# VH-VL binders against Rho GTPase-activating protein SYDE2 (SYDE2): the designs that were tried, part 31

Target 1, 120 residues: Rho GTPase-activating protein SYDE2 (SYDE2), of Homo sapiens (Human) (q5vt97r660to779)
Amino acid sequence: IDAFRHYSFSDQPKCSQYISGLMSVHFYGAEDLKPPRIDSKDVFCAIQVDSVNKARTALLTCRTTFLDMDHTFNIEIENAQHLKLVVFSWEPTPRKNRVCCHGTVVLPTLFRVTKTHQLA
Below, E stands for the ipSAE of ESMFold2; O stands for the ipSAE of OpenDDE; V2 stands for 0.75 times the mean of E and O plus 0.25 times the DockQ between their complexes.

## First folded at step 14 (VH-VL)

Design aa1 (from m1 with heavy chain T105I Y109W; framework fv_firastotug; at its last look DockQ between E and O 0.33; V2 from the best seeds 0.00; counts 0 for: pae E 4.7 > 2)
Fold by ESMFold2, look of step 14:
Structure aa1 (fold): chain C 120 residues (1-120), chain A 124 residues (1-124), chain B 108 residues (1-108)
Amino acid sequence: as target 1 above (120 residues)
Amino acid sequence: EVQLVESGGGLVQPGGSLRLSCAASGYSISSDYYWSWIRQAPGKGLEWLAYIDWSGDTRYSTSLKSRLTISRDNSKNTLYLQLNSLRAEDTAVYYCARSEYFYEISGPWYFDYWGQGTLVTVSS
Amino acid sequence: DIQLTQSPSSLSASVGDRVTITCRASQSVSSYYLAWYQQKPGKAPKLLIYDASDRATGIPSRFSGSGSGTDFTLTISSLQPEDFATYYCQQYGSWPYTFGQGTKVEIK
């Protein structure tokens, strides 16, 4: 249940423009999730900054290809270029949290993420 | 079904350049997954070269990073590998391959789909 | 870097034989993050086993994998004519992800 695996990874930024500070990200939901392989499945949404996991939600139950939520993340960022919002399926085994849906935002152009950026 | 088709191989001279293409079908290269280039010298094993993931982030083999560029064109659903300053040891079959994107690791896992490969021969 | 060393580098076997191929890592592979591939001449590798012991879709039950840490095995319980190929292990537990040098299985 609470056996989410966290991995910290540093990668080289692709752009010369970076921002630092505190940011609020409003997540309205996700559409076109991969169909559940069973009647229902638990998912979680993770925020990655330059491919490093920064925050995640608690488990959310998803019975359809649509996830409706209104959630705010408050994230400290430093020297960041990209914000990725990724919905993962939760699996009971520690080896198998798979992508269900995703979106990315280049930080210099937007400071807030909308539903239109989460559609896969 | 997912299909990957490489092209752009052939005979090139040392010091030359070439661009390999990998046309993907049956799945969007920007939806999820890692998309990698892997090569195999004649009679030798497999060597991972580079990936580009669904978001456009890239990573390169440390020994080859100065001579490689991976890129993509999402509108053509096509991956590219630019090879520069070619040497005889770059002679190989070049494959493109797909790998799952998982929360737990940052990078390709195992490769579940492979193209047929394109042969690059570097000789004078 | 984790280096993978396969043993043997080649072997000869007959149809019906039980074949065992080993893959040894230079340091422990995190979890069970190891895969096995089959490659026939002139063709791309084909995934057989992932996560050390899980068969990929469509792979016959005569193929099995086991092991953890530094020592992993691929077993073919009863070799078939179509199984004469080269087999590779690959680790994905630690960057950079690496492949073994291969084990060629030939017909006697």
Scores: ipSAE 0.093, ipTM 0.639, lowest interface PAE 4.7, mean pLDDT 75
Fold by OpenDDE, look of step 14:
Structure aa1 (fold): chain C 120 residues (1-120), chain A 124 residues (1-124), chain B 108 residues (1-108)
Amino acid sequence: as target 1 above (120 residues)
Amino acid sequence: EVQLVESGGGLVQPGGSLRLSCAASGYSISSDYYWSWIRQAPGKGLEWLAYIDWSGDTRYSTSLKSRLTISRDNSKNTLYLQLNSLRAEDTAVYYCARSEYFYEISGPWYFDYWGQGTLVTVSS
Amino acid sequence: DIQLTQSPSSLSASVGDRVTITCRASQSVSSYYLAWYQQKPGKAPKLLIYDASDRATGIPSRFSGSGSGTDFTLTISSLQPEDFATYYCQQYGSWPYTFGQGTKVEIK
């Protein structure tokens, strides 16, 4: 974990570039989770590229504000800018999956220098 | 409670530009929602213009895309709309509105909170 | 784009009346993704119904929504004085999202 670089989306410059290719994403965990409003502690993590759902994890049990994960996804991206990592939980009203926490990565900026990154 | 307050409306000449603000309180615009601008011409219906989500992704009405810019200032918790090359038909009350961010589909869905609106009148 | 046509465009009714407003889509609206709004003069729209039939928080039970596919209905079982307003339907089943032209409910 000490090898991870802290990444702040708000500190990123406005990006006008786009990238394409095959991207591998490995999830180690998510922090600062808003617990589900319901007794159900089931959550899942979704990978979104811009406004498109690309992949998701199976249901995971959320017990604390930290969600420990160990999942790798290979995502094909085309003319993309933002990688969104979103943890969702089911809500019976309005019968939809709501956001528990999220993170955003500016892809073109990230991959400008190197092709491999560890972000926290 | 979430509150949205639009400002910046007024009389503008054709060919001019408008820049509207939507000050949000009670919730962070960078949290987990869609934030949209919707307008309503006098005595007419509602027209969605643009949205920006919590990540900063934007989408615009196809017909107005070339003239519209939606943006935000997280530090001010304020949403903005710029519309250039104004025409008489751009005369309307402009609303900002919030929509929940759900997994199932991408888009603002339905709008649960609205501002009071700000009137923009385009006239020579 | 999906066009939503409301019927009627306006109607007159009395307090206590049952009011029915129809919203017809030019093509099928997916997953019942239809919302209804109430708007009073000089005010912003207020969400009444979402997902075709679910009432938003704080909305009285006299408001109900139904329908699927291309035909949706908003019903006010017993019109109250505060219900005189313009009502709009909105679909969010297909991009771009669109609104109906509105139905004005006036006092008879």
Scores: ipSAE 0.776, ipTM 0.920, lowest interface PAE 0.5, mean pLDDT 92
ESMFold2 (binder alone), look of step 14: mean pLDDT 87; pTM 0.888

Design aa2 (from q5 with heavy chain Q106R; framework fv_firastotug; at its last fold request DockQ between E and O 0.56; V2 from the best seeds 0.00; counts 0 for: pae E 3.4 > 2)
Fold by ESMFold2, look of step 14:
Structure aa2 (fold): chain C 120 residues (1-120), chain A 124 residues (1-124), chain B 108 residues (1-108)
Amino acid sequence: as target 1 above (120 residues)
Amino acid sequence: EVQLVESGGGLVQPGGSLRLSCAASGYSISSDYYWSWIRQAPGKGLEWLAYIDWSGETRYSTSLKSRLTISRDNSKNTLYLQLNSLRAEDTAVYYCARSEYFYETRGPYYFDYWGQGTLVTVSS
Amino acid sequence: DIQLTQSPSSLSASVGDRVTITCRASQSVSSYYLAWYQQKPGKAPKLLIYDASDRATGIPSRFSGSGSGTDFTLTISSLQPEDFATYYCQQYGSWPYTFGQGTKVEIK
């Protein structure tokens, strides 16, 4: 239904201004995911605003370099400038979760996110 | 293999400016890491200065942020640190270093790769 | 800011000795938000231990870390000639992330 946020060229944000509000972000999928560093098949997608974690999905099984999903994040932001959409590998032991892929949008503009980020 | 090589150090007068470079190889600086500058005054300990992450977001040491600018050129796979209004206490070896980008923390965790360092000497 | 104070500032030891270096934080740090580095003269620091007790890749088993809260230790179980260096702790539990002042380990 309303799965996208749109921005026109005539409505560009003032340079580096912060914004506040309630927003919906639709995550359709990702491709060219990095393999996990250990034998982990699970990933999750997180939204970060100015490098602060705001929301995440449940764990998803990752079997290919391609992740299909249909997930809407509803988040409240305050005085924010950057939104990051990051797919992390999950590690069941006491280790840290690493990036599989990412995208960045300067607020307030959002589109349905498909992001390709390839490692050499 | 990740390799970091700093350059651009040397002798500078007080009040002067300098731009340091960190050439990275073996990994793209825009992929999924934090990239930091860290300095060490002669005979002293380590001091974190600034980072730029894969997305281009930056953060600075609060005591120095008015005099430092971190930047990058993705086409050259190179990080930069601009130092302004130099003082004698800015004399140090300047290192660039890499940190994993983890979900669990905000900012550079620990530094798994370091460059060789470049010496900046501020004297008249 | 969390200040880290290492003890001793320097020590003198012989090959084969067991060496213990402490790192004390001015306020509590997560039990695994601490790293140790080794630095030899004219060289960059090298990561030894992360998350208080986990050895970095390629680090010999004679290096071990422990501790929690405000008190952390690095132990070298049997000092080797190549271990004479300066050692630093670093916390990453609270921004800004900070380093200890260093401990120099010299040959006796």
Scores: ipSAE 0.332, ipTM 0.708, lowest interface PAE 2.5, mean pLDDT 77
Fold by OpenDDE, look of step 14:
Structure aa2 (fold): chain C 120 residues (1-120), chain A 124 residues (1-124), chain B 108 residues (1-108)
Amino acid sequence: as target 1 above (120 residues)
Amino acid sequence: EVQLVESGGGLVQPGGSLRLSCAASGYSISSDYYWSWIRQAPGKGLEWLAYIDWSGETRYSTSLKSRLTISRDNSKNTLYLQLNSLRAEDTAVYYCARSEYFYETRGPYYFDYWGQGTLVTVSS
Amino acid sequence: DIQLTQSPSSLSASVGDRVTITCRASQSVSSYYLAWYQQKPGKAPKLLIYDASDRATGIPSRFSGSGSGTDFTLTISSLQPEDFATYYCQQYGSWPYTFGQGTKVEIK
């Protein structure tokens, strides 16, 4: 955990740049998870680039406020600014997947300095 | 309970600017959801103007994009709208509204919570 | 842009009447992404129906929505005194989101 840099979206400068390329994202887990409102406790993690869903995990079982994960995604991005990592859970009403937790990364700012990052 | 309270409306001269505020309570505007501004000219229908989501992503009406700015202050849990180069046709009640954030969509859905609105009158 | 045309623009009805309002889209609305709102004078719109046919929380059962594609309908099975208002449809299936011009339900 000490090897990971704490990342706060609110502390990031306003971004006016865009980046493109192939990005690899590895998920180790998600914390501060709001448990699903239903008994199924099934969740999944989605990778969104700006307003576009790029990838998602299979259903995972949410047991605690921490979701342990070990997933790697290769995402092709074009003229992108924000990477959103969102955990969703199914809700029977209104029959849609709602947010359990989320994180946002400003991509151009992040990759301005180095090409590899470990963020928490 | 979620509450939205608009303020900043009033009489403005043509060519001027408006800056409206929407104070939210009962829910953090940075935690979830889309937050939109919608206006209604007197005796007319509803027109969506812009939204900002929990991540700060914004989208604007195409016709008004060059004059509109939607923003927020997380510390104040307040949504803002600025509209420049005002015209008489910008006279309207301006509402802030909330929409849920779902995996299935790329923008706000329906609007489940609305403020009471604030009237902006553009006149010389 | 998808244009929504409501019919009628206004109607007069009595308490107890069955009221039907139609919302026609200029093109097909995807995934039944159609909402209905009620607005009273000097008040903000209130969500009634979403996803074409699902009632919002706290909305009485006398309100119902139906339809798909380009034709949607809001029905009030038995009009109540508090239902005299203007009703709007809204699509959120395609950008930009648009509203109907409204249907005013007045007391006869």
Scores: ipSAE 0.798, ipTM 0.922, lowest interface PAE 0.5, mean pLDDT 92
ESMFold2 (binder alone), look of step 14: mean pLDDT 89; pTM 0.908
ESMFold2, fold request of step 20: ipSAE 0.235, 0.154, 0.230; ipTM 0.681, 0.654, 0.668
ESMFold2 (binder alone), fold request of step 20: mean pLDDT 88, 88, 88; pTM 0.894, 0.897, 0.891
OpenDDE, fold request of step 20: ipSAE 0.736, 0.782, 0.780; ipTM 0.908, 0.917, 0.915

Design aa3 (from q5 with heavy chain Q106M; framework fv_firastotug; at its last look DockQ between E and O 0.61; V2 from the best seeds 0.00; counts 0 for: pae E 3.0 > 2)
Fold by OpenDDE, look of step 14:
Structure aa3 (fold): chain C 120 residues (1-120), chain A 124 residues (1-124), chain B 108 residues (1-108)
Amino acid sequence: as target 1 above (120 residues)
Amino acid sequence: EVQLVESGGGLVQPGGSLRLSCAASGYSISSDYYWSWIRQAPGKGLEWLAYIDWSGETRYSTSLKSRLTISRDNSKNTLYLQLNSLRAEDTAVYYCARSEYFYETMGPYYFDYWGQGTLVTVSS
Amino acid sequence: DIQLTQSPSSLSASVGDRVTITCRASQSVSSYYLAWYQQKPGKAPKLLIYDASDRATGIPSRFSGSGSGTDFTLTISSLQPEDFATYYCQQYGSWPYTFGQGTKVEIK
């Protein structure tokens, strides 16, 4: 964990660039989760690139504000700017999956220097 | 309770620009929602203009994209809209509105909270 | 783009009347993703119905939504004095999201 670099989306400059290619994303976990409002503790993590759902995990059990994960996804991206990592939970009203927590990565800025990153 | 308060409306000459603000309270605009601008010409219907989501992703009406800019200031919890090259047909009440962010759709969905609106009149 | 056409554009009714407003889409609206709003003069729209038939929080039971595909309906079972307003439908099943032209419910 000490090898992870803290990443703050708000500290990133406005991006006017785009990147394309095959990206591998490995999830280690998510923190600062808002607990689901219902009794169900089932959540899943989705990978979104700009306005497109690219992949998601199976249902995971949310027991605390930290969600431990170990999932790798290979995502093909085209002219992309933002990588969104979102944890969702099902809500019976309005019968939708709502956000528990999220993170955003500015892809062009991130991959400008190096092709491999560990972010927290 | 979520409250949205638009400001910045007024009389503007054709060719000018408007810059509207939407001050949000009761909820962070950088949390987990879509935030949209919607306008309504006098006696007319509603027209969606643009949205910005919690990640800062933006989307614009196709017809107005070249003239619109939606932005936000998280520190002020305020949403902004700039519309350039104003025309008479841009005369409208401009609303900011909130929409939940769901997995099932990548868009603002329906709008659950609205501001009171601010009137922009484009006239020479 | 999906165009929403409401019918009628205006109607006159009395308190206690059953009012029905139709919203017709130029294309099928996916997943029943249709909302209804109420707007009173000088006020912002207020969400009434979402997902075609689900009432928003705090909305009286006299308001109901139904429909699928291209035809949707808002029904006010017994019109109340505070219900005189303009009503709009909105689809969010296909981008870009669009609104109907509105239906004004006036007092007879």
Scores: ipSAE 0.822, ipTM 0.928, lowest interface PAE 0.5, mean pLDDT 93
Fold by ESMFold2, look of step 14:
Structure aa3 (fold): chain C 120 residues (1-120), chain A 124 residues (1-124), chain B 108 residues (1-108)
Amino acid sequence: as target 1 above (120 residues)
Amino acid sequence: EVQLVESGGGLVQPGGSLRLSCAASGYSISSDYYWSWIRQAPGKGLEWLAYIDWSGETRYSTSLKSRLTISRDNSKNTLYLQLNSLRAEDTAVYYCARSEYFYETMGPYYFDYWGQGTLVTVSS
Amino acid sequence: DIQLTQSPSSLSASVGDRVTITCRASQSVSSYYLAWYQQKPGKAPKLLIYDASDRATGIPSRFSGSGSGTDFTLTISSLQPEDFATYYCQQYGSWPYTFGQGTKVEIK
């Protein structure tokens, strides 16, 4: 079973480099999700680049604090530094889609090692 | 219950600097939410200054960007605002405040929790 | 940037009066993304209304909000002695999110 852990940096990123291009992100899953509300068992995964929504999945059913999936995002990024992978709970209105878990990747750091990033 | 307590205010000379603290309890500042600093000059309205979100992303008021730095220490569950090159017009009560992190917006919505504020007075 | 202009800047009213405060935006606020706050002297603001018309938890029903686009209204249907305060609107429809200049409500 694939794992996606909550991750956040304690400091503002020190890198001033920015990355542009096409990126394919393969998402295998997440764990330690916040419990959904009893009347909402659906979630969706979104990719945000520098805090701007770029892509999302369709609704996924989540029965536990683990999400097991196999999804590929194909996104275009321009002058980007941070990529966030966020799982939101489904809510009746868009303003109420709350975070279940998240991760952040500093893009310049990834590109010194790999050109395509796939979360495990 | 979430509690926010600001500290570090006081008298500062023009051109000086100061670091404000906001100690949070009842919720981790790195879990989710936006965390903002907002100020209010005496007899004036509210002015948003900056935020730092759960991921460490920051954004600043355009007019004040060069003189402010927002930061955090997750181990102390504390937010900071560094104020530099202080001017008399920076005299204000400084609040920290929390906003929900929703998919639909990429910035602070409305502020559901506020600290009690800390007064900064800039005078010669 | 969206400028919010509140009207009136101040008013005096008696207990039991109906009080109406308006908030006009310089550009259309996307959807209903507007909040109202109450602030008493020496205290932090308190959220009253969010999303133009939804009352925050614990807010009395005499407070109501309405409006959309550029014109928003906060109404206090029967003014109480504890409602003496300054009221602010705030938009979150377009970055940067901004506040109105405030309306001071004085009790006679």
Scores: ipSAE 0.241, ipTM 0.687, lowest interface PAE 3.0, mean pLDDT 77
ESMFold2 (binder alone), look of step 14: mean pLDDT 88; pTM 0.896

Design aa4 (from q5 with heavy chain Q106L; framework fv_firastotug; at its last look DockQ between E and O 0.38; V2 from the best seeds 0.00; counts 0 for: pae E 2.9 > 2)
Fold by ESMFold2, look of step 14:
Structure aa4 (fold): chain C 120 residues (1-120), chain A 124 residues (1-124), chain B 108 residues (1-108)
Amino acid sequence: as target 1 above (120 residues)
Amino acid sequence: EVQLVESGGGLVQPGGSLRLSCAASGYSISSDYYWSWIRQAPGKGLEWLAYIDWSGETRYSTSLKSRLTISRDNSKNTLYLQLNSLRAEDTAVYYCARSEYFYETLGPYYFDYWGQGTLVTVSS
Amino acid sequence: DIQLTQSPSSLSASVGDRVTITCRASQSVSSYYLAWYQQKPGKAPKLLIYDASDRATGIPSRFSGSGSGTDFTLTISSLQPEDFATYYCQQYGSWPYTFGQGTKVEIK
């Protein structure tokens, strides 16, 4: 399940400009999946930024209309406008992966505090 | 079953504007899919105009980009197409249509559901 | 842009005939990204075939599609009275997506 590659990118000042950011997204599950069959349906969850796939989970075996998981995505973004969290079916034949979960999820941006604030 | 019903067509003078509506039922336009406008001039073929996807992201035909605005109202489950600076060549039946949202691609493929169309006639 | 040219532009046929319509692309359509639609006068197009050869839900088995690259074919194995219509191909292998000009199938 947790075969997903992890990559992090720390925030440091570079000549008074902040060019990139790291966002952590925690996914607990999804409901109202399109259930093509009872039990044994493989799915994966993906994060898309400005309609570009940024990260995804390994394959998960899905129960009927509910997916229960505990996964954290760490993604690099560049002042992106839209985040999309989508659950796709895995269909190796004909190898087209279709949406199982309908909807858009907008998640808060994770902020980090500096050590100077903690030491004061 | 999904149904798409266009409205707002009619007779318009050159230089005018129109706002077309596409009322969807049987499925939420914000849940899944790409939602497109496609037109067909009398006796002619089909021309794709624009899409809006379930998340609200849009794309336009490059030749019509400056005269065209696609939008939606999720509470009414309705798509809109605003056409400005209408010309005689814009006379056509305007359809709304749906296409699948695949992980492998970032754009509409083929259109599995179509509305009945609404006729726009531009004449002086 | 990929231009699609259908042949013939019209044809006359009898019920029971095998009808073949071709769609030729100006440039290779990658993979199998081609669809076929049926349109009757005054009505919206209806999807028949997608991905070159896959029938859409509820489409009779007499409709079949084939081809790759620049040459694609829609075949109606035994023409029925309800099949008299105009047929369009559409490619979605390259942006912008384009349609053929149509082939009208008429009663002889």
Scores: ipSAE 0.223, ipTM 0.647, lowest interface PAE 2.9, mean pLDDT 75
Fold by OpenDDE, look of step 14:
Structure aa4 (fold): chain C 120 residues (1-120), chain A 124 residues (1-124), chain B 108 residues (1-108)
Amino acid sequence: as target 1 above (120 residues)
Amino acid sequence: EVQLVESGGGLVQPGGSLRLSCAASGYSISSDYYWSWIRQAPGKGLEWLAYIDWSGETRYSTSLKSRLTISRDNSKNTLYLQLNSLRAEDTAVYYCARSEYFYETLGPYYFDYWGQGTLVTVSS
Amino acid sequence: DIQLTQSPSSLSASVGDRVTITCRASQSVSSYYLAWYQQKPGKAPKLLIYDASDRATGIPSRFSGSGSGTDFTLTISSLQPEDFATYYCQQYGSWPYTFGQGTKVEIK
C-alpha cells in the first residue's frame, strides 16, 4: 500500500487530450463506500470509460466501508479521457443499481509520463 | 433536502453571452449524480442543453454544442452554464436539474429535482 | 432522435374528471424509459412518473402511467383543482433524451 500514489481527481488539470490502446486495470479495493440502503450487501464494481460501460466484477459482499477486491480487467479504449471506477448496489426502488462510491482517473495525464501506475 | 437556485438571468443583446449559476444545497454536485441545464422558451416545451456528471464528464445538445459550456465549482457547490452568440430564440427560462446516476444507463435519465429557473431575454 | 408527440396539445376538464394524455414516440422507447412531469405557471417541472408507470415520491395515486414501445399514457383518475397544469413526457431510452411538446390541462 505504501507503494501506491495518492490520486486526486480534483487536482488534475483539465484534459484536452485523448488516448487509445489496451489498458489493464487491477482492482485491489475501494474505500469510503456508502452502505447500501437495503438489507442486501451485494455490490459490484464497474469500469466505465467516458460514457461507456466496459466491464464489471461479479457480485461482492460489502461488509464495511472498505471493499477488498482482487480483479484484473483488460480494457480496450479509443479516444478516451476518463476512467471511472464505480461501485454499485441494487435498489428495489427504482429497480436500479445506485452508486456506493466512485473514483475518476484522467487517462491522458496519467499515461503521459509512464505506462504503469499504482493509484490510491 | 436538495435545493437548486438559478441566477444570472436578465436582458442580453443578440450576439452577447449569458453566464448562469445554479447553487446547490443539501447535496454535493460532485457526489453521484448528473447535473443538467434545461431551458424552456416562453409558452414552449422543454429542451435539454447539457449535463455534467460527478466525474466532470460533460455532454451537450448537438445543436448548441459549439456555443455551450457547462462547468462547476465544487468548492462553491455551484453549477454554471455559458451560452455564447446569443440569439432571440435563446430567450427562455433556464433550469438546472438533477438526475440520479445509475449503472443501467449512462445519461441524465429523469430529473427529480429542479431549480426555480432564471429568465434570459435576448433582445436588442 | 426520438420525437415525442403528445395528444392532445390541450384539453378542458372539470374537477373529478378522468383525464388521459398520450405520448407517442417516433421510435420505440427502450426499457420503458419514459417520464412524466407536471408544470404549473411560473414553476419548474415536477416529476410525476418514471419508468413509464412508477410514481415518484409523494405523487398522489390518482396519477398513473402506462404504455410501452411507442405509445405511453398518463392518466389522472379524478382531476383535482391543483392538477390544472401542463404535462410533459420525456424519454430517456435513447440519446439524446427528448421531451414532448406538452399538454395543457385547463379548467372547463
Scores: ipSAE 0.832, ipTM 0.928, lowest interface PAE 0.5, mean pLDDT 93
ESMFold2 (binder alone), look of step 14: mean pLDDT 88; pTM 0.902

